VHH binders against Uncharacterized protein YOR385W. Designs and how they scored, part 23

Target 1, 290 residues: Uncharacterized protein YOR385W, of Saccharomyces cerevisiae (q08909)
Amino acid sequence: MRGFSGQPLSDDDNYRIEKTQRNTIPERLHFSRERNMPIASIFGTRGYFVFSSEQSYDKFKQTNFNISTLDADGVGVPLFHIVQSYNVIGKITRSSPDFYIYKYVLQGVQDPPLYSDCKVICQDKVFRLCKILYCEIYAHQGFFETKYDFFYPSKTQPVKKYQIIKQSNMRDLYSTLDGMRFRWHVKFYSDHFRLMFLDEDRLNYSNSNQKERQKPDQGKSKAPDFVIGHYTRTFSDILPRSTSKCSNLIIGEHSKPDSLGITTVPDLTQEFACQGALIHYLLHIERERK
Below, E stands for the ipSAE of ESMFold2; O stands for the ipSAE of OpenDDE; V2 stands for 0.75 times the mean of E and O plus 0.25 times the DockQ between their complexes.

## First folded at step 7 (VHH)

Design j7 (from a29d with R35S G50R; framework vhh_3k1k_2; at its last look DockQ between E and O 0.08; V2 from the best seeds 0.00; counts 0 for: pae E 17.7 > 2, placed apart)
Fold by ESMFold2, look of step 7:
Structure j7 (fold): chain B 290 residues (1-290), chain A 120 residues (1-120)
Amino acid sequence: as target 1 above (290 residues)
Amino acid sequence: QVQLVESGGALVQPGGSLRLSCAASGFTFSSYAMSWYRQAPGKEREWVARISSSGDSTSYEDSVKGRFTISRDDARNTVYLQMNSLKPEDTAVYYCAAHEYGFLDDFDYWGQGTQVTVSS
């Protein structure tokens, strides 16, 4: 365990997650390690790709989509691809999403297809790599906030999974997933977002005006925030006509250190990665507006 | 405008051979991976073969491995599918497709297709 005390560490530790087990934190968030998930752009393509590990991204750079041999764990292929919809009329009439997230899945060639609505990317003697529509995102712009609704596709109608809320005058984003509340917090002059779990006691204390028998103490501090992930930009040279890493997502999970491919990413990690992918895209859109 | 034109489809007997061609225009052919897909009546379109933009890598759906060969000629902006040992199950409309990296479902270009019929 690295973070028994939760004390601030060196600059390299600013990208670490909290790994201490606390009885006030849901057991599902008792993570054992970090997963670094690069976000990259590929020349001649729209949108951004999320990789399951640095090793997977490094292998992908050698082949791009010219894949002749598929790894059993899915190392060397993307996990997610997020794109913005160009159908302006469909967005205004609410007949089209604002963003699509596609997921890459690996399947044995001898097995029946699990995903009838998939696009086959490549296949070798053992495995078939497919791309499926994983999530549709609808943005609802209000005067005080923008809500991003994440929907799973369905044959009858989309099923809402969760929502991210961005206040109009703030950069922070808030989400609720599986009954747990989270905050992507960013300092005013930074693009480093910290993903934090928000327990109910902290919300009640900060937002309640209840009057109970208490001793006033304006100097008291709450327990430190429970950081479970990070979004950070990559400051590297951008070469023309190449695949470039744009940023990194660092997300806590319970997994083995050699879990490097797309087949071994936990479900909760995948959902946080989708949130991080949207954040990356929103930052790109904002920078291009200015 | 981008254009893909398939040709070479015909009626052939089982065990026969056929060579399909797909001529491309309106984009930088050497920058795209190329694929063949097929669609039998009443079925969904399925992937058959793919060749990388460099031509160094090829891949095939299992039912056609050893029988079909994909190749490309960048000087002629053309991709080929050599089909040997044809079976009745290979009867379909065959489509050529060009794939940009990363936007395969949103930026793919398709031809009009060429009919291949394998029957006694």
Scores: ipSAE 0.000, ipTM 0.123, lowest interface PAE 17.7, mean pLDDT 76
Fold by OpenDDE, look of step 7:
Structure j7 (fold): chain B 290 residues (1-290), chain A 120 residues (1-120)
Amino acid sequence: as target 1 above (290 residues)
Amino acid sequence: QVQLVESGGALVQPGGSLRLSCAASGFTFSSYAMSWYRQAPGKEREWVARISSSGDSTSYEDSVKGRFTISRDDARNTVYLQMNSLKPEDTAVYYCAAHEYGFLDDFDYWGQGTQVTVSS
């Protein structure tokens, strides 16, 4: 088994998150661990699969989704499946989703369906595995920016919705979740995205920098970025196989160290994972166009 | 064998109404989310509306919101599309689709379509 649960893929600080208990930081961002979430492609299938842990990914590879190997936590089952809509090419109107994110949901057989669109994939005497439409992503391309609307139709009303914005001249992505602002930052020469929380000070700085792109304010010590996650391709599988890891999401999380399966992934982590999945797909599209 | 049969398409005047039906057979209808799509001449097929397997959730394309209503009758294995305030832009072949989520692959079952023409 690769590493301890909650441990980064590398001891390299470049892939670590910041742990804080600062009062100025929302409590929900006081993370205790890192969740390592592989993104993989599977031969013969479309899109990409997001796993809840390296252990889950490894188990998947070993068992090839044999239901008899499923445990109560859902280790070995992907968390998400993201696919691009067939109608994206030539789409005139932005009234239909550009991407779909499906979620795999493991429940007790006797439990009521958690989601209205719970399609049973497999069932035994104890567990029911469902695949549901979890998220719809609508892309809106403007002249200066592209907006990505995340819509969660399976959730109870009101339906949760948030937006990611990408400026046309920048690779960075900005999102707002539950009133919190985040930035996926990437250097121009890299595909390593760092997820950062933008606190009030940072927001002010960002706003000022947009305004002050005129005058480099020399004096204000730039508070260090609060990094809470990563997207990286550094640990991708070298040789393509039937199942190949393409990238990793490393997301800060407040959870138990033994949280490896799909049943124990916090909502915030899932949201970041959806964003990360989109990032991965967008990068793929970009590479294919070159 | 999965079969979807659309009906109800017609020629109507702008502002008119139509109700499309899609009769399903060959699968457990109540377990499937259903959608309506449409394809105008020279255009790509576009999504119009979706209803969850339970019927508790519906979604619509922006251009049809407030005018179209998707519903289902599981006892009759039928999904409906009530179309009100029809516009010439709504002219298309309308298709019913059943969504089957495989473990790794997703499949859509499609009907043959029904022609809706909105013209003065």
Scores: ipSAE 0.182, ipTM 0.617, lowest interface PAE 2.6, mean pLDDT 85
ESMFold2 (binder alone), look of step 7: mean pLDDT 83; pTM 0.841

## First folded at step 8 (VHH)

Design k1 (from a29d with G50Y S59R; framework vhh_3k1k_2; at its last look DockQ between E and O 0.39; V2 from the best seeds 0.00; counts 0 for: pae E 18.6 > 2)
Fold by OpenDDE, look of step 8:
Order: sequence, then C-alpha cells, then structure tokens
Structure k1 (fold): chain B 290 residues (1-290), chain A 120 residues (1-120)
Amino acid sequence: as target 1 above (290 residues)
Amino acid sequence: QVQLVESGGALVQPGGSLRLSCAASGFTFSSYAMRWYRQAPGKEREWVAYISSSGDSTRYEDSVKGRFTISRDDARNTVYLQMNSLKPEDTAVYYCAAHEYGFLDDFDYWGQGTQVTVSS
C-alpha cells in the first residue's frame, strides 16, 4: 500500500486559503477546502496541462494516460489543456483567439453528452473520454492596459464571458466573475500570485487611494486581504522530464475531501483554473523574452 | 492531406447578399468545429463565425450578428457563410478554419481565402 505521499502542502502560511463564514463575504466564497492543481508540461506537446489534483497528476505519470486505469471521478486525466494559438507568432489579427483551453470530459458511455462538440479521445465499456474546446482567450493590448477576454463556446446558454485586466504598470490581474471582483496579486520580484476577493470596502479604498495619497491617515487597519487562491512555482520539477510539473494552482472550493478527479471540480474552480493557466502561460512568455 | 477550399467571394453592392462555401477534405469533417475569419486590407484577421461539430451551436462576431449565418453540411463536407445586408466594412478576404485537436496535440487548418468586396 505505497502511501500516495502527496505531501499535504505544509500549512505554510504562504499557501493557505482563508476560510470564512463572514456575512460580508459571498457564501460562494465560504470555502471548506482547497484544491491543489498541478500545471504540467509534456514533452513533445504544446502548452500546459492542468490537473485536478496532485494525485491525479501522479496517476497520469504512472499510467501514461491509460484509460483502463481511470475511475469514475477521472483521476489521472488532465482537466485542462491550454495552448497558444499558432497565429500568435506574427499576430497581425486582433480578433482571433490568443489562447485555447481544452477540457477533458469523462462520462459514462451511456450518459448523454455534456457538450455538443465532444471529440472522443478514448472509450471503453464504461467510460468515454472527450476533449472539448472549453475556452477561448482573446488578448487586447491597449495603451494603459491589456484585456483578456474569456469566451466559453461550449457552455450552454447564456454564454459566459468575462475579462481579465492587466495594467501596463503592474503585474497584477483583475477579474470580475458573477459580479464578484478578484485580484491576482504578485510582488514585483516574485512569481507567486495570490488570488484575492475584493470586497466593496476594498474597492472603495483602491479608488480612494488614487485620490487620497494626501493624508496618511495612520489608523485605519487595512482589513487583511481575503486570499482564496495561489499560483506558485515553488514545487516545480527542477529537472526536465517527459512530464514535468511547472507550477501549482491552489484554489479554495466547496467540495468533499475525496474529490480528486476532473468530474468533481466546481465551476468556479474551473474558472479560476483557466485564469491560472493563462497566468502561467504569460509568465512563460515573459521568461522566454528575457 | 487536409484541404480547405473557400469559394463564393464576389463583388457585391451594399445591402446585397453572398453565400460563401468552404469545402473540406482529408479529415473527418463532422468531428470538427468550423470557423470563418476575415481579413481586411491593412487590418488584422478577425473571427467572424463559429459552428460546432454537431451544428447545434453557433456564435458570431458582434458586427455580423443578425446578418450572417453559419451552417454546415456534413454529407458534403462543407461549411457555409450566408452573408446578408452586406456593408462596405465587410470587405475582406474570408477564410475558413478547422481546429483539430487530439489528446495531446492541436492544429489549425486554414483555407486560402476568398475575396469579398462590398462597393457601390
């Protein structure tokens, strides 16, 4: 019984998700657990793969993606595959996607397809594995900011769309999901991003700080940032392998502790994972340019 | 070999209609979502329309919504773009594209394009 040594992310304060029941925080963000999602590269392939758990990633490495070893939860199958468009190299065109995010979908063979564009990757007597185009990302570079539009073509109506905004002078990314505002915050010399929920009080503060740079009112204890996720490269593989972990997404969610596979990832978590995947790719591009 | 061949491009007057066709070969057409793009002179190539592999889902650029209709005939391995109420701004080379992806791979197939000119 070789213990899946998935070392619990040591309760290092640096990777903790805040658990709250505060009434000022939307109930959707009253998380009960955190999901650790490895982002990996596979030799000979493009882009990056996002896994639903460390256990899923480990199983993938062990089985070399043999569907016969899959369970009902889809442990061992990537959740997402993010790739950069071929047209980005010399992109003269503003209106084509800059990135594609594919989703792997595991269903019973007898189940109705969840998505209309299900490309069957493999199938056995029990399960059907499909790959679908899940998200298109369009980058728009402005003078002061870059906007990333997320489109979900495979989602049932209404088509969900949101933007991530990156200011030119900052590395932080801002997004709005279902009326909730979020910030991916990173320190200037770090690649560790913290995902934070921005409450109304903080939004007002950010707007006021643009105006009130004048009076250092010393006393108002800035309410601590509500951190709901992390992007980190701390646990990356040092040596390149056929399959290498490049980073981890740690996202708060409402799920059972044994929810390790792709079938158990909440929608909100999936959205944050898509954002995290983009962040990872952008950092990669930045490193290559240096 | 995968091939996409666009046809139907022409010179038309504003308010006119045109139907573009894209004939596909060399792959299982019915399994692929299809897209139309266009590129105007001096402008970047832009996405115009999307149709799912099943044909049940369509999407359009905002500027063409209500005027353009994408459809497909799997028996003929062809995707269509019906363009109504054409405007000078619609002048461009129109391209069809198939996005292929496997378990670990992805690839874009493009046609050579067909010229659409809307002028009085």
Scores: ipSAE 0.234, ipTM 0.583, lowest interface PAE 1.7, mean pLDDT 84
Fold by ESMFold2, look of step 8:
Structure k1 (fold): chain B 290 residues (1-290), chain A 120 residues (1-120)
Amino acid sequence: as target 1 above (290 residues)
Amino acid sequence: QVQLVESGGALVQPGGSLRLSCAASGFTFSSYAMRWYRQAPGKEREWVAYISSSGDSTRYEDSVKGRFTISRDDARNTVYLQMNSLKPEDTAVYYCAAHEYGFLDDFDYWGQGTQVTVSS
């Protein structure tokens, strides 16, 4: 409960994002705060849920989906639900999605209905909570890599959002989002992934013609890529037949300090949350294989 | 009772076109995503097309992409599959199915199927 002296820092101290004003790092990644997004399992359901904050998760544990009042900021409800595709009747071809990600959205009861398909989860006299399909993930296994394609729903043609690539015999994952390249790096014997931006100058370092550009005097801290987030598995005890936190996803962002609910999560944070949710599910599947 | 009734299956020449319909009753059609599946003789059932409950999102199996179009008419509680440039490999019984968002292992509803034959 209490301690008056502690020499080693906690695990949470190692999950700090890097602050930077470096010119080669896009302004969108000059974050000033961290958002902790718990990933949890809910008894009696499939898949995993991502929460917008610790406070939101803590509130949800008290009510589950028996919600009598909805908060205006959407504190106390999930943000995302990731589910692995399941064959209900017969076998389904590989051309169906491998994963679905659903998003919870909050609207005033007086607001127009959502354009997208939705399932009303609950409402009170002021707000309505809806669940919508947010994206579909297709896995394409090759000889040297597996590619995970994220698609937005579309009226005419599917719009590919981005791709995550896992090389064979490696646990690291790579993604490209809005022209920016990222690496989810995991250390040996660890379930701690570090989300890193791949600097264009560092990419040139790995190519020919530019290996003489770097002089030894110019670089400290250039060896590791710029860290913008973390995924960590929780080692806490899990009580049976309950809602249990499985992991934490920590993402750097620009937002107000009291942005705790689902209505104010930045778009970029939402995309990294979807990637982290997939990583969580892949780790689960990997451990089931033995 | 939930019912899904497919219709519009016929014998057509290669390169022809056909529109399948699936009329739904016994549930709130506008709240469900709809899918088409097909089963060729001696083969397992395979997915063909998907449309979201709002109609804003569609997806297709690779072999039918660009030739088939799924659509819905919520006023008629009906989902359609427009099939163009038909090939002998499209010969199958076609089924529609309803899936609820958010719960992939929830109840799914299936029709009785309609036969499409592409030959001669």
Scores: ipSAE 0.000, ipTM 0.131, lowest interface PAE 18.6, mean pLDDT 75
ESMFold2 (binder alone), look of step 8: mean pLDDT 83; pTM 0.837

Design k2 (from a33 with G50Y S59R; framework vhh_3k1k_2; at its last look DockQ between E and O 0.05; V2 from the best seeds 0.00; counts 0 for: pae E 15.7 > 2, placed apart)
Fold by ESMFold2, look of step 8:
Structure k2 (fold): chain B 290 residues (1-290), chain A 120 residues (1-120)
Amino acid sequence: as target 1 above (290 residues)
Amino acid sequence: QVQLVESGGALVQPGGSLRLSCAASGFTFSSYAMRWYRQAPGKEREWVAYISSSGDSTRYEDSVKGRFTISRDDARNTVYLQMNSLKPEDTAVYYCAAYEYGFLDDFDYWGQGTQVTVSS
């Protein structure tokens, strides 16, 4: 009897996201389902890998990167690979980011290159799997806070940038993405982060001319924060010298339930997954310091 | 001190061949993917060829595929571009570039360039 378990977390009410069509929530956040994205370590490699589904992770465990036949949806390969930079030039030259996020992309072997640079990982007679540099993360550590700048560099695409802010001696992280504000909230002594949308616009419109008022409006409900995702640590089996699931990201998205591979992960889901991958790495760094 | 030094540029007749070299120093060459770019007068710089840090992956821009070959010699810290069947539209300053992990268009290190001119 081994006692090992890998039960999916998406069926637990504690790990569900809110689904709504309310006008107070931006339409981009009107999600139809939850995507469970395992984060895993692969023996003999640095960093961590994010998978597009539990099914994709399970298939990958059978083949690793020795793949003879590529699935058209990209099931059985990672979506992202996050690594911490170990630049040989040193940090004082500021010539490199603190973290890299690589993305795996599937291309037809006869199609023109989608990117000007990639590392071909494997191919069959129909598809090739390429690894590209997708996101660079620059950490700016100050006395009161650390700011993580996410850059999506490419000469063939517009640069996107957003920021995560972690205050010193606090575990919560705050981000702004496309003008929307978010909070990764974690209770004291927990490793379960809840990703929440912060609706501050309603409070701003109500905070006018308060000079004459002495009491808050009692008995009215304030709009609660809207939960759109989760990060959870896995306490399942970690076997030495093998691929092991470390954690799960659960992210709301608008997609079909059979969207299991890397080819159909929505852009917004990918952006939140990059944030979650950083959180995972930061928790790893904290655990190594203890 | 990091340096990338291109050489081998020359004036060549159409249909001719050249071999460009890029000698690297000041960093661990085997850890870097290498690229060649070129810039023609009045045009933007464009990607030409790529070779991974391990040397097991190469890629080429469509207009040079089958005519140009990128290679590397880690013992000599040098990347090469063998250019065959040269055309007037290959006229440009050729640059090599390096970046850790080798997948970013905007590389950390750039050479000074070497002029290739195809005419007659």
Scores: ipSAE 0.000, ipTM 0.143, lowest interface PAE 15.7, mean pLDDT 76
Fold by OpenDDE, look of step 8:
Structure k2 (fold): chain B 290 residues (1-290), chain A 120 residues (1-120)
Amino acid sequence: as target 1 above (290 residues)
Amino acid sequence: QVQLVESGGALVQPGGSLRLSCAASGFTFSSYAMRWYRQAPGKEREWVAYISSSGDSTRYEDSVKGRFTISRDDARNTVYLQMNSLKPEDTAVYYCAAYEYGFLDDFDYWGQGTQVTVSS
């Protein structure tokens, strides 16, 4: 009976989310907790599934998605399903998404639909489970960088869009969300990505380093990296199973400790999860090419 | 069984207009978003237009924006593509697609396509 390993990821410094009250850090990033989000593959299906918690993932495995086990929080239901488009090979044109992210949405049966394209997957007397197209990702290969445009078609106006940029010579990914800049940093020999907030001081430093290679290292103490999340494969299943955990996203957030289901995932967390899902897929593609 | 049948393809002159239809059967049409694709000779199939299940949301590929209009009639289980100001570059086989969303996976259903040729 392998216990609901809801055990908080051991305080391994490697997976720590920084909790800060620094004034230079936006208040919305003063996280109170971390959400551990498994990314899994399911035999016979395409792409990958992102779960809202380890507990949700475990419940999914146990119940094999029996609707009778649905609760108000949506524990046991994936949050996202990311798939690659079939037409990705040779796409020069911005005309079609390279990736699709579907979202599972749990609502009361009497509730008005949250999304216009609510495809009902299952319904009981209390809950309706929908699958929706949540995000489209368009990849644009440039000479020096690849850009990934995130488009959220189901979101109410204004349509939220942002871009992730990956430089050709680096594995790091840069994004801007709501005016905040982020970096997914990874060492070349690792698949562990650290999600970092880039404060103004760091932005200035990075910009200055590109221009001022010449000015001596005036001891400006590099403000420590503010790590707000992780992508890691450390806890992946070794043997393929019908349902296999491939990786984990660990994201800082403001939520209650008992927020385990899909109904409790903050928007910012969802955005980071979408980015993480892309990262996972890109790594997969890279591995397959080797 | 899901079936999609495209019609309305023809030879037209540049600047002309054409309306494509896609008749759907074998599924609850009103619950599905619909898409139009096109494939020109020697090119990959490309997305052209999208309409949500509710019909409240539409999207277009950049090259067809302002010229093409996607619409749907749920009573007739039909999706349409009104194509105005046609260009030679619009020459392609046009396909209608429906997406069935399963819990664990989704399936794309395609019609056989209809030929649109824009030529002087």
Scores: ipSAE 0.182, ipTM 0.580, lowest interface PAE 2.2, mean pLDDT 85
ESMFold2 (binder alone), look of step 8: mean pLDDT 82; pTM 0.832

Design k3 (from a33 with S59R; framework vhh_3k1k_2; at its last look DockQ between E and O 0.01; V2 from the best seeds 0.00; counts 0 for: pae E 21.9 > 2, placed apart)
Fold by OpenDDE, look of step 8:
Structure k3 (fold): chain B 290 residues (1-290), chain A 120 residues (1-120)
Amino acid sequence: as target 1 above (290 residues)
Amino acid sequence: QVQLVESGGALVQPGGSLRLSCAASGFTFSSYAMRWYRQAPGKEREWVAGISSSGDSTRYEDSVKGRFTISRDDARNTVYLQMNSLKPEDTAVYYCAAYEYGFLDDFDYWGQGTQVTVSS
């Protein structure tokens, strides 16, 4: 059974998501599956595209945006397109976003537009593919930390806002979603990020580790990190092509079997994907500066 | 107003060389990927070559690989197509295009084209 992720997730412990039914963990995080989401660059375009599955990405490589027939689940179409604002360089005013995330939305041709600002990308007899502004990201650099504000301007959904915080002395990113705290953890010499849920016990531990750097001895068994996702470049294309995979997001979720298309991505997964897209972009910027 | 102006088209013999230029104005040239297209009589417009906004990536149609070279000069807001070892099959009107995937809208700007004729 080729797993949901299209690539045999090598039993490599490095990319596993913890599946739990523990009562101390929010039910929303009792994941049963992992979604493998490629992040890719497309020649002639800016930014990066996030796909809902490896299968979707593979199909896209064959068709690009010249889609004669749209899949009902949206397989073969990107989920997100993240771009950096042109005004980032020399940004005097904090009034404009640093990044934009566009979402591709599949609708029936006869359906009313879900979004007022829908750009039609392609259409067949049954379906219409639209591109909409989904998320604005505002970066605020402070002395001790950089904050990234995620703003979802969508008129069809409740306005949602959350923040990612990066401390100046760490590569890790912290976010709070619906009262749940998360950490994108990365080792200093790695580009592999692990997405972890921070339970109350761990929060106390992280706060205490700032204090307990003083007491060496107490073997308190570090509660294993509850890992719910990954960002990795391990599976990236080495040679640039018209369409090149740059990285993968692996995110735990609740979904039906064979949910490969953009229509099947849960909201929480979409949020993590947006975060992952930002991480990818930030790493890119960092590499370019070296 | 956005403007792309192609130049350099001429009549040349097979095996000859030409350099096409496309001068851009009215937009932030450095932010756009640039492409060359060509259209032969009775045929559809086809992609020939492309260069990324940063200039770090180039792509070519298979029929022109090894013969054509696309480059850009952002200081001059110009994209070039060096065409070597020209063949009669390369006869076409060549068009320059600018592509931006910036904000909500994707921008696609075209020039008026320049005629390239390869004939003995």
Scores: ipSAE 0.008, ipTM 0.271, lowest interface PAE 9.5, mean pLDDT 83
Fold by ESMFold2, look of step 8:
Parts: structure tokens; C-alpha cells; sequence
Structure k3 (fold): chain B 290 residues (1-290), chain A 120 residues (1-120)
């Protein structure tokens, strides 16, 4: 009960990911570094923005979208923008999503258009910054759970990417992505979510052998949780009529330490960032409902 | 309508025993793996024990192996957790859950929990 006895909850080194290679963990999840992705509100806009690095967020605060030159790696612009849909009738009939996620992409001005419905945000002589619809999220609220279906937008039929499930009496979220199962786990009265991969030892009980050989790195017979990411709130002063960092999303990835811009964020990192953006928005909605 | 109702939690001395029950309704009980979880104040909810849908495979968190036994009675739609040699560290709210792999057609269900307190 350390969190309730007047002792602080802090942003210590507890935001590390598990980097130990294990045979039971898919190679795709053997990450070597953490990417810190600030989530911020921008005055005069709806929703929340996810940045590819703290450095990118810091640069953006100096310029907003009033950028005279675009960096080749896309440092100083957002990666994602998540917004809640206003269309009440469309949400009831599932004819419109509950959330939209837009992505910012950097293109050379001489490159052919990649997207038919992009919005050009700014450009210089070399690059243009475009905003595209990246993902639609449909919520289905049942009595015992809410399911969040993430879809790639499509001109004909949306293609389902994956699903997140939140049970009504729990705050944890569960997702399945590319056949892998994950849990965003949050402690009692905390807003610190830990993203964990759920391996066979934690899920499947169909095998008859109840005891398994210890993994090489266990000091006792139980391996530690395989944590690949975190969501944490930022307790910074909120300045009126300004851009404010609301939270941080920390995701494991394969990348170089100087990979700071939007052009070098791995695809898997982007998907977990979308999940973290939804978590952030759900916490905001919950606090506003009281 | 799916319901999981835990019962049997109590205050008990160290070294004592308790038997928890979880009554299930509103779904095909025999098709689900059943699990027990616990949550101490200020701590994460942790898995304690699991039993396969067929009942022929059981697994336990290491700190409870040899002390706790999970079982199921499909005729009564009930999962049990027999807890022996209880320690103060076992103090927690215990939750029953029904689980099926694949989140799309059948979703996991949780009970409301039952309090177990182990103290002198």
C-alpha cells in the first residue's frame, strides 16, 4: 500500500523493458532499446498527438506547425493524431468509427503521391508533410466487456488489424496482434500501464506436464514478466492556451539510438503506439465523465 | 448473461485452510479453462492457478505449489481452490476467471472477488 500511505509514485527506472532473449519469446519481440513517445495536447485542436521522441516533441513546441524547413528524418512533427468521432448516429449503427487515428508522413516533393486522400500540412523545397487516415477504431460495449476493433481504412471494405478487449470490472486491456497476445496491465489506483507479452507458460494449460524446466535466467522457478512497453502520465504544469505533454509511451523496438524522427519508427512500434494512444484517450474520457 | 460468483473467503490463522468456490452461469462452462487470480492491496493482480477445460491439466504459481489445489465440477459449473498451509503473504482478494484463447467469439469473464485474510 506504498502508493496510498503518502509515499510517492514516481517515474524512476521502472520504465525499462525486458531485453533478455528467451526461446519462448518470438524473435520480433527481442528488443534492444526503448523509444520514448510523448503524448500531447495542442491548443486549438481536438484529441491528442503522439511524437516519435522527446527531442521531436521539444522541437515541435518551438514551431508548432509553423515550420520553415522540414528535417529529413521528420524530427519536430507529430507521428499520430487520435481523435474521437462526433458522429453519434454513425457510431450507434457502426457506420462510423468511435476513434480516428491519423498519421503524419514525410514525402519528397518529387515523389509520386502515396495516398489519395492525404492533407498537406506544410512543405519546403525538398519535403512535404502529409496527414493521412491511418486507422479507424470501432468500440462495441457489452455488459461484461468492451471490444475495440482496429481497422485499416479501405476504399471498399475495412480490413481488421486486431482487437483490444477491456473487461468491464477491470482496467487491464488485452490485445492480439499478428497471432501474439499482449496485456496492458495497470496496478490498483495507478495510471502506469505495463505492456507485456503473454507467452505459452502464462496462457496454455493444455499440456499434461505441470512442471517445466526453469529458464536459464531464473533465480527461482518463475521467469519475470516480459515487459515490452509502458504508458505513464506526466505530472507537468498545464499552461493555458499552450501545447502540453500529457503522458509518455515507452515502447521496445529494434532501432538505432539516433532514430528520433517519424521516418524511422518501426511498424510494430507504430501499432503499439496506436494502442497507447487509445489508452490515453480512454483515461481522459473516464476522468471527464466522473 | 455470464456470471462468476466467488465465495468462501474468510479470516484465518497462519497454517490454516480455506476452500474457495466459483459458481459459473450463462455460458458453456465445460468449454472454458478456469483460473484463479489474487490481488493484495497496492499490488498487481497475479495468476495463482489454472485448470484446463477438460480438467486433466492443472498449473500453479510457484509460491503456491504443493499448498493449493484447483479443481472443477462441471456438473455444478463450479471451480474450487483448496488452500492449505496458508501464509500471511496469501492475504488478498481472490478472483475467478473463465478464459478461452482467441478473443473474438468468447471473451474472458471475471468474478467480483472474495477476501482471504491470513493473520495472527
Amino acid sequence: as target 1 above (290 residues)
Amino acid sequence: QVQLVESGGALVQPGGSLRLSCAASGFTFSSYAMRWYRQAPGKEREWVAGISSSGDSTRYEDSVKGRFTISRDDARNTVYLQMNSLKPEDTAVYYCAAYEYGFLDDFDYWGQGTQVTVSS
Scores: ipSAE 0.000, ipTM 0.092, lowest interface PAE 21.9, mean pLDDT 76
ESMFold2 (binder alone), look of step 8: mean pLDDT 82; pTM 0.833

